# VHH binders against DNA replication and repair protein RecF (recF): the designs that were tried, part 3

Target 1, 363 residues: DNA replication and repair protein RecF (recF), of Pseudoalteromonas atlantica (q15zz5)
Amino acid sequence: MKLDSVQIRNLRNLQHVTFKPSHGVNFILGINGSGKSSILEAIHYLGFGRSFRTSKHKNVIQNEQESFTVFCECLEDSTTQRLGLSRSINDTVSVSINGIKGNKVSDLVSLLPVQIFTPQSSDILLGAPKLRRKYIDWCLFHVEHSFLTCSNAYSRLLKHNNALCRKQQVGYANPQRVYWTDLLAQYGSELTEFRNAMMTRLIPLITSNLAQFLPEFCVEISYYRGWEKGLELNEALTKSADRDYKNGYISVGPHKADVRFKISGKPAQEVLSRGQLRMLVAALQLATTQCLMSYTQKTCIFLLDDVGAELDAAKREVFIDRLLESNTQLFVTAIEEHQLEFIDKYQNKKMFHVEHGQVREES

## First folded at step 1 (VHH)

Design e06 (framework vhh_8emy_2)
Fold by ESMFold2-Fast, scan of step 1:
Structure e06 (fold): chain B 363 residues (1-363), chain A 125 residues (1-125)
Amino acid sequence: as target 1 above (363 residues)
Amino acid sequence: QVQLQESGGGLVQPGSSLRLSCAASGFAFSSYYMHWVRQAPGKGPEWVSSIDSGGGSTNYATSVKGRFSISRDNPSKTLYLQMNSLRPEDSAVYYCAADEFTYSGWYDTESMDYRGQGTQVTVSS
């Protein structure tokens, strides 16, 4: 879907903001603290149900207010959809879809694919494996209708098996342990099949993007499924059973999966500079919008926060151009207009100026 | 107050069909993933089938795939399990269970599980 209008109430320094973005690219200009990143934060809530700046929802609500609200109108197959999310100081979330309240956050975020690139996006490479799993799983969530049900079932079964490991005595053979372990292996294998298929789709797209963003390096990309090669998941669980029951958690399975990046046999994180890691992340993020477009015909909303500090002018232009080629609706923040001198190249664009929590469209 | 009430069990001959029902109350049924789990005497619980909140996605244990069909009617807050070609191995107490998808991070979930009292199915000559 593409956003036709956005309304924001009581979010950070944005008391009441309404604007109509372009379906192409939207440049949001303002000094630090003006509210430009808060506009992206509001759109991010619609696609992720959370802030990219803080884990505490209360910090996003404007001082002395009880809640914040983000509302949008979107076009999907010539039909206008009306979507809204509100979060209260008591941590209550409310989701509205086409005037109907009581929807789940997952219902909202499934309708509006949103991706983001910020200075902190390099954490996907430098951080824990969970962030790389979230990268694959975001793609699966938007491309595969049955993925969420499988992923949720596996997560619930993992919690249950971990609880059984903690409660059972070491060496105590319980038929219920075998039952729950076999069920975990069944769902875990299905989840792994989804991820293998998605990696097969993503790797060629990432490699194509790397030829443009990081041509000096040959980056080998591989998926580690979370257990020993040559074994089925049930066999791996059996092999680790004594250790797992002693330690109180399941140590093998797709919850331990990772995406590995190597250059000449060494982890890419140890070879690449900070700037080069940002190029790798840009290639990864671009691949998600390309994958979504090619396999579902769905369009992505892409948020570029403070991109002028992270990418040189030539690479910024290439990144924006390739995102637009995937029919992506872009929102780009910058401090000064001179940082975006290539702006005149784009016909389907809008310029917005943000000052003291107020938004003005440039004529 | 959350309540799940299973019904439709009974004594049947091998090859017969049965339809189990689960009536739900006290929660937003249309927002929950629903499951059927069975437990035979002297055995642990065995997952049988699952259905998502909208009814568009279903999964089955290999032992029942092709013979059983799970469905739901959100307006009436009822879950169903159609069991065909029943076998002695299908004899068990069948339980209805509910999991809530709660978005607590990027599609990360915390489940709140509810389970009913069960309905006995006996397949015997």
Scores: ipSAE 0.011, ipTM 0.161, lowest interface PAE 9.0, mean pLDDT 82

Design e07 (framework vhh_8emy_2)
Fold by ESMFold2-Fast, scan of step 1:
Structure e07 (fold): chain B 363 residues (1-363), chain A 125 residues (1-125)
Amino acid sequence: as target 1 above (363 residues)
Amino acid sequence: QVQLQESGGGLVQPGSSLRLSCAASGFTFGDYAMHWVRQAPGKGPEWVSSISGSGDYTNYATSVKGRFSISRDNPSKTLYLQMNSLRPEDSAVYYCARVGPDSYEYIWTGDFDYRGQGTQVTVSS
């Protein structure tokens, strides 16, 4: 799905913005504070239901306004879809799909796969295991229609089992606890099978991208499923039951899973420089768009915020070229055109200038 | 309920030091990367520093590298930011941030979760 038009109301310094992007690459130019990152933030809301700059929706609403709205028209197989999201100062959310209100955020974001690369994207490598699980699970959400149901079931069961552990009212061999841990093991095993399959798809794509972005290093990528090797999840839960019931939480399962990156036996983050870590992140994120293209009909929208600070000109060109080869619709922010010396090679492109919250397309 | 409570801010002169603290509750602290983010009046949020759940890996914004150090004490569920050689440009509200939601229910919606009010740092003569 490609964005044909975007309308933004009362988001940051964008009071009322409308523009028609290219299906290829869109360069958004402006000084800091002009609103160029706010345009990406608006598109990010359509794909994630959330800002990439703040967890507080009220901080995204323009001063003196009660809500912001992002609306788009997008094209899929010659049919126009109309998607909208509004957030109020009271944290209420309204989602509209083709004129019908009352949809869930998950209904909206499943229609519009969005990825983003910013200065903070290295958190995938430097952050907690949860960020690396989110990386895999974003792919699964868009590729596997049953993933969200399985993931939600596991999450609910984990909360319930943790509550049972905290209460400590019945022993771990009690039939009621056995029932809930068996059910947790069933959904946890299914979730793990989804992730194993996705890692099998992603690793070759990441490796291919690393040959171009980081050719000097051999990066070993491995998936830790969240419990002891050689045991089924139900066996691991039984083995840890005493400890878990004493401590008040389930200590094994896919909620403890991680993706590990090593170079010559050392964590990649200990070996790679800041710029090289960004190359690894770029390879990881490119792999997600390639995976969507390979295993589904979905087209990804990719947001590149402040690319001049993150990648040198040669690596930016390679990154953009590879994203376009994956039929990705690109939005790239920069302060000035000279930061993008290679742009003349692209035919399917548009240039936009942002000043004081207003957008103008170059002729 | 996830809760993050920042403290340690104040009014200081240029060249001074401050140590910020963040007390965490409502989640298994050592399983999550933690971040410091700051916001000055009229500006968007600026990421300052990150630390992995184990404490073994840290990262810093170029503007603070060599002056600030992030650390954590997992037994006490506390995150720290040691700020040295403070400049007027460091004046901002500093927020302790966690990555994402507590569950897998909406995995794509979480990046930073500011649960506290922040702590004000003012560097002025």
Scores: ipSAE 0.006, ipTM 0.158, lowest interface PAE 9.7, mean pLDDT 82

Design e08 (framework vhh_8emy_2)
Fold by ESMFold2-Fast, scan of step 1:
Structure e08 (fold): chain B 363 residues (1-363), chain A 125 residues (1-125)
Amino acid sequence: as target 1 above (363 residues)
Amino acid sequence: QVQLQESGGGLVQPGSSLRLSCAASGFTFSTYDMHWVRQAPGKGPEWVSSIYSGGSSTNYATSVKGRFSISRDNPSKTLYLQMNSLRPEDSAVYYCAKPYEDTSWLYHDVSFDYRGQGTQVTVSS
């Protein structure tokens, strides 16, 4: 789906902004603090229901305002949809789809696949396993219609089983506890099957991208499902049951899963420089847009924040070219046009200038 | 399909009591934490109260603590809000809310899934 118009109200320093992006590539220019990253943050809310800069929604709301709103008109083939999201200082959310309120965030974000590449994107490799699980699960959410239902069921069952462990009122052999543990194993196994299938799809795409981005390295990519190899999940849960009961949480399952990247037997993050890690992340993020296109025919909206010196000009050009080959609608922030030396080769592009929270399209 | 049907609202005088009910269907009610949220005319939604899936823990907004009581009956898939000592400031449409829970992949915060029209509570003379 492609954004045809965007309206932003009371988000950061953007009091009232309206613009019509290109379906190809959009360059958003302005000095630091002008509001260019805030425009990407607004689009990110439509695709994730959250900011990429802060976990606190109230920090995104303009000072002296009670809420912010992001509204867009989207074009999918020849059909126009109207989507909106609002967040209030009371940390409540309101989602509107084609004039109907009361929708859940997942209803909105499923319509707009959004990905982002920022200076902090290396946290996928340097951060906790949760961020690598989010990488796979984002792909599954957009490719597999039943994934979200399965994932949500597993999360609810995990919380319930953890609560049973904390209370210590019912031992492992109690029929009620066995019932909930069996359900956890069933949904956890299904979730793991989804992730195994997705890793099988993603690894060839990532490897192909790495041949262009990091040709000097052979990166081994593997998925750890979150429990001991050779056991079914129900067997692993049984084996850990006494420990889990005493400790108050379920210690095995897909909530402990991870994606591992190795170079010559060592973690990639210990071998690669910061710039090389960014190229690995670029290869990973590009693979998501390629996966969506190949398996669903859905197109991605991709946000590139801060095209500074971290990626050299040639590699930035390759990244943008590869994203556009996947029919991606791209939004790129930069301080000055000269930082985008390759821009003149693109015909389907628009330039926007941001100053003091106001947006002007270059004629 | 998730459905939440609120009932029990009405027009009452200050100091009165009302009991709201929410009938849930289309999901495994007993595994969800449930919430009551209200929205007054011209204002955004405001969280009122929550109850853990098993009923063991409840939370209340400061403005209603000591006056409101949340409860649930998992076998009948029903959520309740007992409202005592009602004030004009409590006038709002009250919604039963099922949270959209964060999975490991997408969303850090829980959000609420409003599936009913709500039930109007008006506290006036």
Scores: ipSAE 0.015, ipTM 0.230, lowest interface PAE 7.0, mean pLDDT 83

Design e09 (framework vhh_8emy_2)
Fold by ESMFold2-Fast, scan of step 1:
Structure e09 (fold): chain B 363 residues (1-363), chain A 125 residues (1-125)
Amino acid sequence: as target 1 above (363 residues)
Amino acid sequence: QVQLQESGGGLVQPGSSLRLSCAASGFTLDYYAMHWVRQAPGKGPEWVSSISSSDSSTNYATSVKGRFSISRDNPSKTLYLQMNSLRPEDSAVYYCATSLEYGDDFYSPTYRDYRGQGTQVTVSS
């Protein structure tokens, strides 16, 4: 589904903004501090339930206001859906779907696949394994109906088993502890099956994208499931049990999973320059929109923030073209129009100018 | 204090239907996702189905999808599992379990696990 109308209230310097985006590509122009990134931040809340700029929701609320609100109308097969999210200074959240309140954030974000590319997106390669797991899990969340329930169950069971390890009151063979460990293994194995299947779908797409974005390198992509090869998860948990209970945490399982990128046997992060790492990230994120389209026929909303400083014009054009080929609704921020010299070739486009928290559509 | 009690199991022939119930006491279901988990003799636990706290999302294991239906009635504090077209491989002890669902990070939900005593389902000729 695509955004047909967006309304933002009291978010950063955006006091009251309403605009109707193009179903193709939307260029949002303005100087630094104008509010253009805040528009993307509002859309990001609809797709992720959080800001991409801060972990503190109250910092997103406009000064002297008690809450912010993001509301949209979405079009899918001639049916209009109305979606809304508000966050208050007290860190409470309210979600509305088609006039019905009391929904969870997960109910909202499952309806709007949103992806983002920013200068900080290289953290997926340079950061902790958790960010690479989130990359796979975002794809699974939007493609696999049972994924969220399985993932949530595994996370809750992991926290419970870790608490039991910390208390150290009951030995590994106790029937109560065996019950919880067996449940952890069951959900963890199912989660791992989802991730293995998704990696099988993503790797060919990433490799195809890398042929255009980073043709000078051969990048080997592998998935580490989070425990010793050749063992079932239950066997790995049993093998590590004494160590885990001594140390107070479960050391094996999909919560330790990672995606590894190598060039000639070395980590890609040690071989590639900053610009080349951004090309690898672009290939990864493009693959998510391609995967969603090919396996579900759902379309993605894609946010490109401040790409004028990070990508050269030729690479930026290729990235935008490939995203549009996947029927993506695109929002691109730039300081000046000349940074997007190839704009004239797009038919389904709109231009928006942002100044001092006000948005105007170019006629 | 918090208690879950399953009921509705029994011995049935292949192709039959059963409805399992799970009655909760000591807490309100409005804030909890609920799950059905089964365990056959000599095997580990198998997740069967889940339903969100808002009743807006239901999920099923591949082995039961299309045959089983999960539902909840928060006023009566009861979870249900409607099982149709039962097969011998569905024979197991069925447990209901709950998890606290709320918050802003759907990848890191708050969890407090409560589980029942189980109800036996046997499917045989």
Scores: ipSAE 0.000, ipTM 0.137, lowest interface PAE 11.9, mean pLDDT 81

Design g01 (framework vhh_3k1k_2)
Fold by ESMFold2-Fast, scan of step 1:
Structure g01 (fold): chain B 363 residues (1-363), chain A 125 residues (1-125)
Amino acid sequence: as target 1 above (363 residues)
Amino acid sequence: QVQLVESGGALVQPGGSLRLSCAASGFTFSSYSMRWYRQAPGKEREWVAGISSAGDYTSYEDSVKGRFTISRDDARNTVYLQMNSLKPEDTAVYYCAVDVGYEWLSGSYTEFDYWGQGTQVTVSS
C-alpha cells in the first residue's frame, strides 16, 4: 500500500502539515530542528504505533497541546484507504480506519508495513537480543496471519508463569503450575517454529544483500532459539524450574532467543567498523522488504533518517536503488540537496523542503 | 492473571437505562486506562467509551455521546458504563477491555487488550 496523502497535527514542531508524497522516492530536506525527522516519526507511528526517537508518547505531543494526530490516505490497487492515529497526553490512543473509530493499533499497523533506517539502527547489532527478536517478529507479523495470536498467547502465558515464580506460594511440582508451564511450552514451541521458518527465508536474502554491501566479508548468521540444544522446550523448562522459582522468572524459551552474526568465529560487531556495521544493518533491513514482497506481494514504506551522517553518497545510492527494486515507497531525509547528488536519475520522485515545521513541495 | 468480569446486561425497552460494571483483577488497576466495546451479531467490535488511568479524561463514540457515561472506582477495581436513553441499535454484547503491557512485545507493533466474556444488552419493544 502506498501513501497518497499525509496529514500531521501537533507532532513535535509540526502544527499542521499536509503533503502528497510520490509512490517512488521522497526527499525531505531541511536543517536540523526543521521538522524533517518529525515527518518520518509521524509515518512511523502509522506503521509501529510508536516513536523511533522516544518511548514516551507525551514527549512527541507539541507543547501546550493535548494530543497529536497522524492521518493518511493510502492507495491499494486503485482503492483508497483512510487511516488515522491520535495519542493523548494521558497515553490513550485512538485509531480510525475508513471513518470507523475504536480500532486497535495492531489493526492499523498490519495494513501499513513500515521499516526504518537511522543512525541508531546499529543498535540491532550492538544492543540487547530483544532488538534482534523484534527484527524477526516484524517480518512474521506482516507475513504470517496466525503469528500475532500465537505471540500474544505466549506473552500472556510468560507473564502468568513469571508471576507464579515470584509469588513462591505454589511449588513448581504443583499440578496447577505444571498445567501453566505445559501451555507455555506448547505456545513457545509454536512461536519457535514460526521463527525457524522465517530465519530460513531471511538468511538467503541477507546473504545476497551482503554480497553487494560487504563483499569482503563472509558473515555467518545463526538463530539461537532460547534454550539448550538437544532438549524440547518442556524438558528445558523442567531442568531450569528450581532456578526459575528462586529467581522469580522463566529463564528459558523463545523470549530469550537471539540472532548471531559472526565473521571468522568472532562477533561481527567486534570486527566491523562503524560504516561497515551500517552496511550490515542496511542488508538486514533490505531483506525485510524483499521477504515481504516475495511472500505476500505487499510493498513496504521505508524511512531513511539522517542517512548522510553515516553513509557516503555512493552507499546511499546503492541502498536506495535496491529498496526501489523491491517496490518500496521511500522517504529520505537530508540537510542539503548536494548530499543526494544522484537524485536526478530518479523519475518517480518528489522533493520537499521543511522550515520551522512547515512543508513545501519543490518544482 | 488478568481477569475482567462484566455484569449488568439485561433486556430493556427503548428509552430505558442500564448500568454495566466490570470487575478487574490481576494488575494494578489505577495505573491503566479502561475501555468499553460492543459487538452486535454479524458486526465487528466497536469502541464505545474510554477513561484515563487518573479518571480525569473520558472519551465516547459519537453515537453514544450525551447518553452514556464511563466512570471508575479504583478502591473497588471497577469500571462502569451508565447507559441512558437506550435505542434498539444499542443492542450488543458489551465488553470491558484493558491494555496490559507484555514483556515480549510491549511498545513494539501492537496494543494488546485483555477482554472479559461480555454482557448482553438487548433493547427491544
Scores: ipSAE 0.005, ipTM 0.171, lowest interface PAE 10.8, mean pLDDT 82

Design g02 (framework vhh_3k1k_2)
Fold by ESMFold2-Fast, scan of step 1:
Structure g02 (fold): chain B 363 residues (1-363), chain A 124 residues (1-124)
Amino acid sequence: as target 1 above (363 residues)
Amino acid sequence: QVQLVESGGALVQPGGSLRLSCAASGFPVSDYSMRWYRQAPGKEREWVAGISSSGGSTSYEDSVKGRFTISRDDARNTVYLQMNSLKPEDTAVYYCAKYDEGYYLTDSYGFEYWGQGTQVTVSS
């Protein structure tokens, strides 16, 4: 789906902003603090239900306001959808789909696949395993109808089993514990099957992208499911039970899964420079849009924040070109127009200037 | 229950050094990626440094690279930020943060747990 119009109210320094983006590529220009990243943050809320800049929603609400709101009109083929999200200082969320209120955030974000590349995107490689799991899980959420139900069931069971571990920190079993551990193993195994299948789809796409972005390196990509090889999950849970009771949490399972990147047997992050790590991340993010297009025929909205600071001009051009080949709608922020010298080759584009929370389309 | 307690903030002269500590409880720091952020008056919260769960990968914001060092002590369940060659521009409240475990679209998406912060002032 493509954004045809966007309306933002009381988000950061954006008091009231309305604009109509291009279905191709949109360049958003302005100095730091002008509100250009806030525009991307608003679109990110529609696709993730969250900010990419802060975990605290109250920090996104404009000072002295009680809530912020993001509305959009989206085109898919010849059908128009009207989507809205509002968050308040008391952390309530309201979602509207085609005039119907009371929807879940998951209902909204499933309609609007959004991906992002920022200076912090290297955290996929440098950060906690959770960020690499979220990379896989974003793909599963948009490609596999049953994924969210399975993932939510596993999360609830994990919280319950963790609570039982904390309550029973005396190093001995309770018969009720076996029931909940077996159920956890069932949903955990199903979740792992989804992730194994998705990794099988993503690895060839990532490898193909790396031939353009990092041709000098051979990057080995492997998936660690979160427990000892050769064991069923139920067996691994049994083997770790004493440790888990002592420590107060379940230590094995898909919540411990990871994606590993190696070059000549060494972790990629130990071999690659910062710029090369960004190229690996670009290859990973591009693969998500390619996967979505190939398996669902859905289009992605892609946000490129502060791209002039992260990628050189030639690599920016290749990245943008490859995203557009996947019929992606792009939003790219930059401080100055000269950082985007290659823009003249794009015919389906719009330029927007952001100053003091106001947006102006270039004529 | 998850808790992060920062300490070590003080008033220091330009060119001075300071070590911040982040004591964690309710989870092992060795299992998570840990980060330091800072926020100066009138500015947004800025990422400063990070250390991966393996301890082999550290990362820094360009303005502090070569001056700040992040480390961890798994036995004491504590993360440190060693700050050298301090500048007035380093004046801020420094926060310790943990990447939370959890699943896609859950409450734990991203950095869920933050400490209360510790004030660092660099002034003569």
Scores: ipSAE 0.014, ipTM 0.223, lowest interface PAE 7.1, mean pLDDT 83

Design g03 (framework vhh_3k1k_2)
Fold by ESMFold2-Fast, scan of step 1:
Parts: structure tokens; C-alpha cells; sequence
Structure g03 (fold): chain B 363 residues (1-363), chain A 124 residues (1-124)
């Protein structure tokens, strides 16, 4: 699905912005603070329902305004979709799809696959396991229709089982507690099978990308499912029951899952320089667009917010070229013109200049 | 399991008042934003009112501002919609919905659950 027009109101310093992007690559130029990242942030809301810059929606709303709004027209096989999202200062969200109000955010974001690369994207490698689980789960959300239902069921059951552990009113041998633990194991096993299947799809794509981005290293990628090898989840839950009951939470299961990256037996983040880590992240992000295209025929909108010039011009060119080969619609921010020396080779492109929260298209 | 049960729907004369209730169970109620939606015969579902998880902020569709008031009682796990100065155009099935700002297992907020609805009819 390609964005054909975008309208932004009262988001950061963007009071009223309207533009028509290219279906290929869009270069967004301006000095620091002009509103470049805010444009990407608006598109990110359509694909994720949230900011990539802050967890606090109030910080995204323009000063002295009650809400912000992002609208777009999207083209899918010559059919136009009209999508809108508004966030209010009072923590409420309103979603419109083709004139129908009251939709779930999940209804909106499922229609518009958006992926992002920023300097902060290295947190996939340096941060907590939940960020690596989010990487897999983004792919599953867009590829597997039943994934979200399974994931939500597991989360609810996990909260319930944790509450039973905290209350300490029902021993783990009680039939009621055994019932809830068995149900947790069923949904957890289903969730784990989704993730195993997705890792099987992603690893070859990541490895192929690494041959181009980081050819000097052999990166081993493995998925840790969140419990002891050789046991079924119900067996692991039974084995940990005493500890979980004492501690007040379930300690094993897919909520503890992780993706591990190793080079010669050592964590990749201990071996690779910051620049090399960014290349690994680029390979990971590129794999998501390739996976989506290969298994669903859907195309991705990709946001490349590299204001710190974390990628040099040559690597940025390679990244853009590979994304365009996957029929991705790109939005790329740049502060300095030398970051864009290679743009003259692209035919399906647009240039936008951002000044004081206003957008102007070049010919 | 998470459940939402709406009640309070009735037949009311134009200019009358009703209070709808939504009883919630199976989740940590004070963590969730709450919303009211309505669907009139032959029309699309529309958002009516919303309230933040803290209860500090409320929002309303323009056609009901000043007439409807959303409130919550976290001790009773209940959300209310006080409807005043009712109009025939307010006739609809009213639904209660929950909303979590973050889904725990992926990167977008979503509505978690909907109630079965309660019918409000405004006619003379």
C-alpha cells in the first residue's frame, strides 16, 4: 500500500502540512528543528499508533492545542483507502477508515505496514529482550492473521496466572490453578510456534543482507523460546511452579523469549563497533520488508530517520537501493546535501524542503 | 476472562435523561482508558465519549458535547455515561470498549474488548 497524500495537523511544529509523496523514494530536507523528523513521526503513527520519539502523546501535540490529526490517502491495486488518526491531550485516540469512525488502532496499523530505522534502532541489539521480541512480532502481525489474537490471549492468561501466584491463596496442585497453567501453556506453545516459523523465514534474509552490509563477519542468529531446552512448556511451568509461587510471577514462557546474535561465540554487541552494529540493524530492518513482500505480496512504507548521519553515504545508498528492490515506499531525512550525492540516479523520487514547520516540494 | 456488560438502556421521551453503566471484570480496570460507541439502525458505528485511565481527561463527539458525561468508579470497576437532553438522533445501541495504550507484546495500542451493547430509544 502506497501513501498518495498525507495531511498533518497540530503535530509538533507542524500546524498544517499537506503533501503528495512519490511511490518510490522521498527525500525530506531541512535544518535541525525544521520538522523533518515530525513528518516521519506522523507517518509512524499511522503504522504503529504511537511515536518513535516519546511514549507521552501529550508531548507530540502542538502547544496550546487539544489534539493532533494525521490523514492519508493510500493506493492499493488502484483502490484508494482514506485513513485518519487523531490523538487528544486526554489520552484518547480516534481512528477513521474510509469514513467509518470508532475503529481499533490495530485495524488501522494492519492496513499500513510501516518500518523505521533511526539512530535509536541499535537498541534492538543493545536493549532489553522485549525489543527483539517486538522485531519478530511486527513481522508476525503483518503476515499471520491469527497472531494478534493468540498473543493477546497469552498476555491476558499470563496476567491472570501472575495474580494467582501473588495471592498465594491457591496452591499450585489445586485443580483450578492447574487449569489456568495448562491453558497458559497451550497459548504459549502456539505463540512460540508462530515465532519459530517466522525466525525460520527471517534468518536466511538477514544472512543474505549481512553478506552485503557486514561481509567480514559470520553472525550466528538463534531464537531462545523462553524456557529450558528439551521440555514442553507445560513441563517447564510445572518445574518452576514452586519458584513462581514464591516470587509472585511466571518465570518461563514466550514472554521471556529472546533473539541472540553471536560472533565466534561472543555477543555481537561486544564484538562489533557502533558503525558495524548499525549495519547489523540495517540488515535486520531490510529483512522485514523482504519477508513481507515474499510471504504476503504486501509492500512496506519505510522511514529512514538518520539525522546524525549514522550511515555514511555509500552504505545509505546500498540500504536505499535494497529497500527499493523490495518495492518499498521510502521517506528519508537529511540535513546536509552531501548525504544525498547519489539521488540523481533515482527516477521515481521527490524532494521536499521543510522550513519552520512548512513543506515545499521541489520539481 | 475480560468481560464488559452494559446496562441502563431504555425507551425515553425527547429531552429526557438516561445513565448507562458498563461493569468490567477480568482485568486491571484502572490501567485502561474507557470508551463509549453507538450504532444506529442502518448506520455505521461511531465514537461517542472517552476517558483516560487516570480519569483526569475526557473527550466527546461534537454532537453530544454538553449533553453527555462520561465518568468512572475504579472501586466498582464501572464506567458510566450520563445522557441528558436526549434527541431522537441519539437512538442507537450503545457499546462500552476498553483501550490499552500499549499492547504488551507488540508496538501499537488497541481496543482489547467490547461489550454486547444496550439499546437506547428516544421517541415520543
Amino acid sequence: as target 1 above (363 residues)
Amino acid sequence: QVQLVESGGALVQPGGSLRLSCAASGFTFDRYSMRWYRQAPGKEREWVAGMSSSGDSTSYEDSVKGRFTISRDDARNTVYLQMNSLKPEDTAVYYCATYLDYSSDWYAPEFDYWGQGTQVTVSS
Scores: ipSAE 0.005, ipTM 0.186, lowest interface PAE 10.9, mean pLDDT 82

Design g04 (framework vhh_3k1k_2)
Fold by ESMFold2-Fast, scan of step 1:
Structure g04 (fold): chain B 363 residues (1-363), chain A 125 residues (1-125)
Amino acid sequence: as target 1 above (363 residues)
Amino acid sequence: QVQLVESGGALVQPGGSLRLSCAASGFTVSSYDMRWYRQAPGKEREWVAGISSGGSTTSYEDSVKGRFTISRDDARNTVYLQMNSLKPEDTAVYYCARVTYTYGSSTYTFQVDYWGQGTQVTVSS
């Protein structure tokens, strides 16, 4: 699904913005603070339900306003869908789909696959395992119909089992605790099967991208499921039960899963330069759009917010070219046109100029 | 229609053995957590043994560990309780139960949604 029109109200310095993007690539130009990253932030809300710049929704609402609103018209197979999200200072959210209010945020974000690359995207490699799990889980959310139900069930069961461990209400052999641990193992095994299948799909795509982006390195990619190899999850939970009860939390399971990147036995982040790490992240993010297209025939919206010039011009061009080959609708921010000297080769493109929270299309 | 039909209850001498059977209809036992409960005269109903829906995981009340074994036969859609080294204190009506769970108020709760009719086990000389 591709955006045909976007309307933004009271988001950051954007009081009232309306524009019609290209289905190919959209270049958003302006000085720092003009509102160009805020345009990407608005689209990000439609695809994730949150900002990529702050965890506090109130900071996204324009000063002296009670709410912000993002609305779009999307085209899929010649059918237009109308999607909207509004968030108020009281942390209430309102989601509208084709004129019907009261939808869940998950209903909206499932319709509009959005991916992003920013200076902070290197946190996938440098940050906690949770960010790498989110990477896999984004793909599963858009490819596998039953994933969200399974993931939510596991999360609720994990919270319950952690509470039982923390309160030490009854000893290890209590029948109720055995029951809850058994259910946790059941849903955890199902969640792990989804992730194993997805890693099997992603690794070849990532490896293909790395051949173009980092041909000088052999990057080994492995998935750690979150417990000792050779054991089923129920066996691992039984083995850790005494320690988990003492410590007040479940120590094994898919909530401990990780994706590991190694070069010659060493973590990739210890071997690669900052620029090479960015190319590894680019290869990972590109693989998500390729996976979505290959296994669902859905198209992705991709947000490239590189105002810090984190990618050099040649690498940026390659990244844009590969995203467009995956039939991605792309939004790219830049300060000046000379940072995008290669843009003349693109036929399906639009340029937008952002100044003082106002947007105009270059004719 | 969901139904649990129990059989195998009898009068036995201390040290004896019995196998209780629970035949299920209207659902598949391998898809549910199944349990045995008992109720002795003048006492509330207590849990005895359980078998999980997805695995071979079994659990037992401390007083019956090493003496009782819960099992299932998926082909026959039946749950069994093998009782060995029976004691007078094992005298009770034994109930087969299907267990389900619901999520509410940020916690899961388990509950029995169907009970068998019960089968009387008496251990006396």
Scores: ipSAE 0.000, ipTM 0.127, lowest interface PAE 20.9, mean pLDDT 83

